# Miniprotein binders against Uncharacterized protein AF_1993: the designs that were tried, part 5

Target 1, 103 residues: Uncharacterized protein AF_1993, of Archaeoglobus fulgidus (o28286)
Amino acid sequence: NYYYEANYDKELVAYDEGVFNDRVHFTSELLGPGTYRIIAGGTGIVEDIEIIDRSGNVVAKHEDTTNLLYGSSNSFVVRVNYAPPNPGEEYEATIEIYRYVEK

## First folded at step 21 (miniprotein)

Design i5 (from h11 with V56I)
Fold by OpenDDE base, last read:
Structure i5 (fold): chain B 103 residues (1-103), chain A 93 residues (1-93)
Amino acid sequence: as target 1 above (103 residues)
Amino acid sequence: SKVRIVIKITADSPEEAFRLLEEILRFALELARKLGIFIRYRIKIEDGRFEIEIWIEAEDPEVAEEFAKRLEQLAREIADQMGVKVEITIEVE
């Protein structure tokens, strides 16, 4: 985090938030090639961060992080899946996607 | 076939490690472009440890292998020059 922040500008390219009580997902618009910081937050459970290629195929699922530093030489879509911490429990889901730009 | 390359960088100076990571990534992107393939990557930065995981999606396995080979070679060369340690794992799926 520090090193990228020190060497790159961070441009917010996607943001969304909401309150839910069931499983939901956020799907980004098509992101161009580049390096991105994908931050899934809130009080809900982030089940995974999915990477979807231009053809609509899920090419990766990241379940081990809510703050993903990810990039591609091709365009892609980000899908974040959220779930309530307990069944039917109300929770907040937030998503922030930043693109790193060289200074 | 999918080729996954994991490069783990350890250095006394985290700045050096990061610099190496950046160089590797730049090279990877350039090489991918040159070979007409796409790559995707995940970067993990922890205290003293920098890791880049690269997935190669190439129809021709030979191209993927060439990419991996060249990237490994470059990574090791730069690492040696910088006095930084790298651990490289290549997996073919």
Scores: ipSAE 0.883, ipTM 0.937, lowest interface PAE 0.4, mean pLDDT 94
Fold by OpenDDE base, look of step 21:
Structure i5 (fold): chain B 103 residues (1-103), chain A 93 residues (1-93)
Amino acid sequence: as target 1 above (103 residues)
Amino acid sequence: SKVRIVIKITADSPEEAFRLLEEILRFALELARKLGIFIRYRIKIEDGRFEIEIWIEAEDPEVAEEFAKRLEQLAREIADQMGVKVEITIEVE
């Protein structure tokens, strides 16, 4: 995002990619308080981006975006769920998580 | 108690809208700390639309209400000072 990029630096805190033909998920390490950019990409279907609290409870599901600007005053975990575009079809899944740091 | 607050910002200058959003978020985080509660938030910046959605998680519903009240008040005050418009929706979940 232009406005955040102009006023903040981005620190890559998580990155992964792979090729799959069934449903898979990526689960981040515990992220500290802050504002993050969560980007789920590839050729597969991004089913949703889940936010999980320190107790392991899913506290939010975001199904309307693959580029999520999200933050918390507490620590949390990000889980992204992917699925093949068609049953058994090979697809690529990518995940990037950036932490914004005030300049 | 779970309370959701949505603040939609409209301004002639997108830079002003973003500045207001940042001020609101800064205040929200500070207030949450003072009240001893945690908040989560989602920010949307698309096609001139600036929106922040905040989820309050507080064991005491009165604290959640206090947070919402203060945040709304501040948001409106700053918006007025900047000459921008805000639409605020508060929902109890």
Scores: ipSAE 0.878, ipTM 0.935, lowest interface PAE 0.4, mean pLDDT 94
Fold by ESMFold2, last read:
Structure i5 (fold): chain B 103 residues (1-103), chain A 93 residues (1-93)
Amino acid sequence: as target 1 above (103 residues)
Amino acid sequence: SKVRIVIKITADSPEEAFRLLEEILRFALELARKLGIFIRYRIKIEDGRFEIEIWIEAEDPEVAEEFAKRLEQLAREIADQMGVKVEITIEVE
């Protein structure tokens, strides 16, 4: 985190939060080319962060992090899948997406 | 044709590793533009370890091969000039 934060400004391009008790997902608008920081959080389970191309195909699925540094020379959509920590349990889900830009 | 390139950078100076990563990414984006292809990438920075994964999907396998060879050559040349170690894996799928 430090190196990108020290060398680039960031623009918030997506933010959402809510309280749920079932499986939900967040899907972004179409994002343009660039380098992004995708942060999924809350008190529930973040199952994965998916990258969807312009045709609607899932081209990547990241299950190993909730703070993803990802980019593309093309446009794409981010989808994050959440689950309750226990069946029917109320939980918070959050998503923040930043684009890195030159200072 | 689908190609995946993983470049792992190990350096005593994290600042040098970050500079190499930036140069690699800048070159990859310019090369993709020149060859008329798209790339996706993931960057991992942890404990002074810098890694970039690049995915190339090209209709022409010769173009994908050219991209991978030219990127590897550049990464190794800059790494040698900087005194930084790189490990490069190229996987054709």
Scores: ipSAE 0.846, ipTM 0.927, lowest interface PAE 0.5, mean pLDDT 91

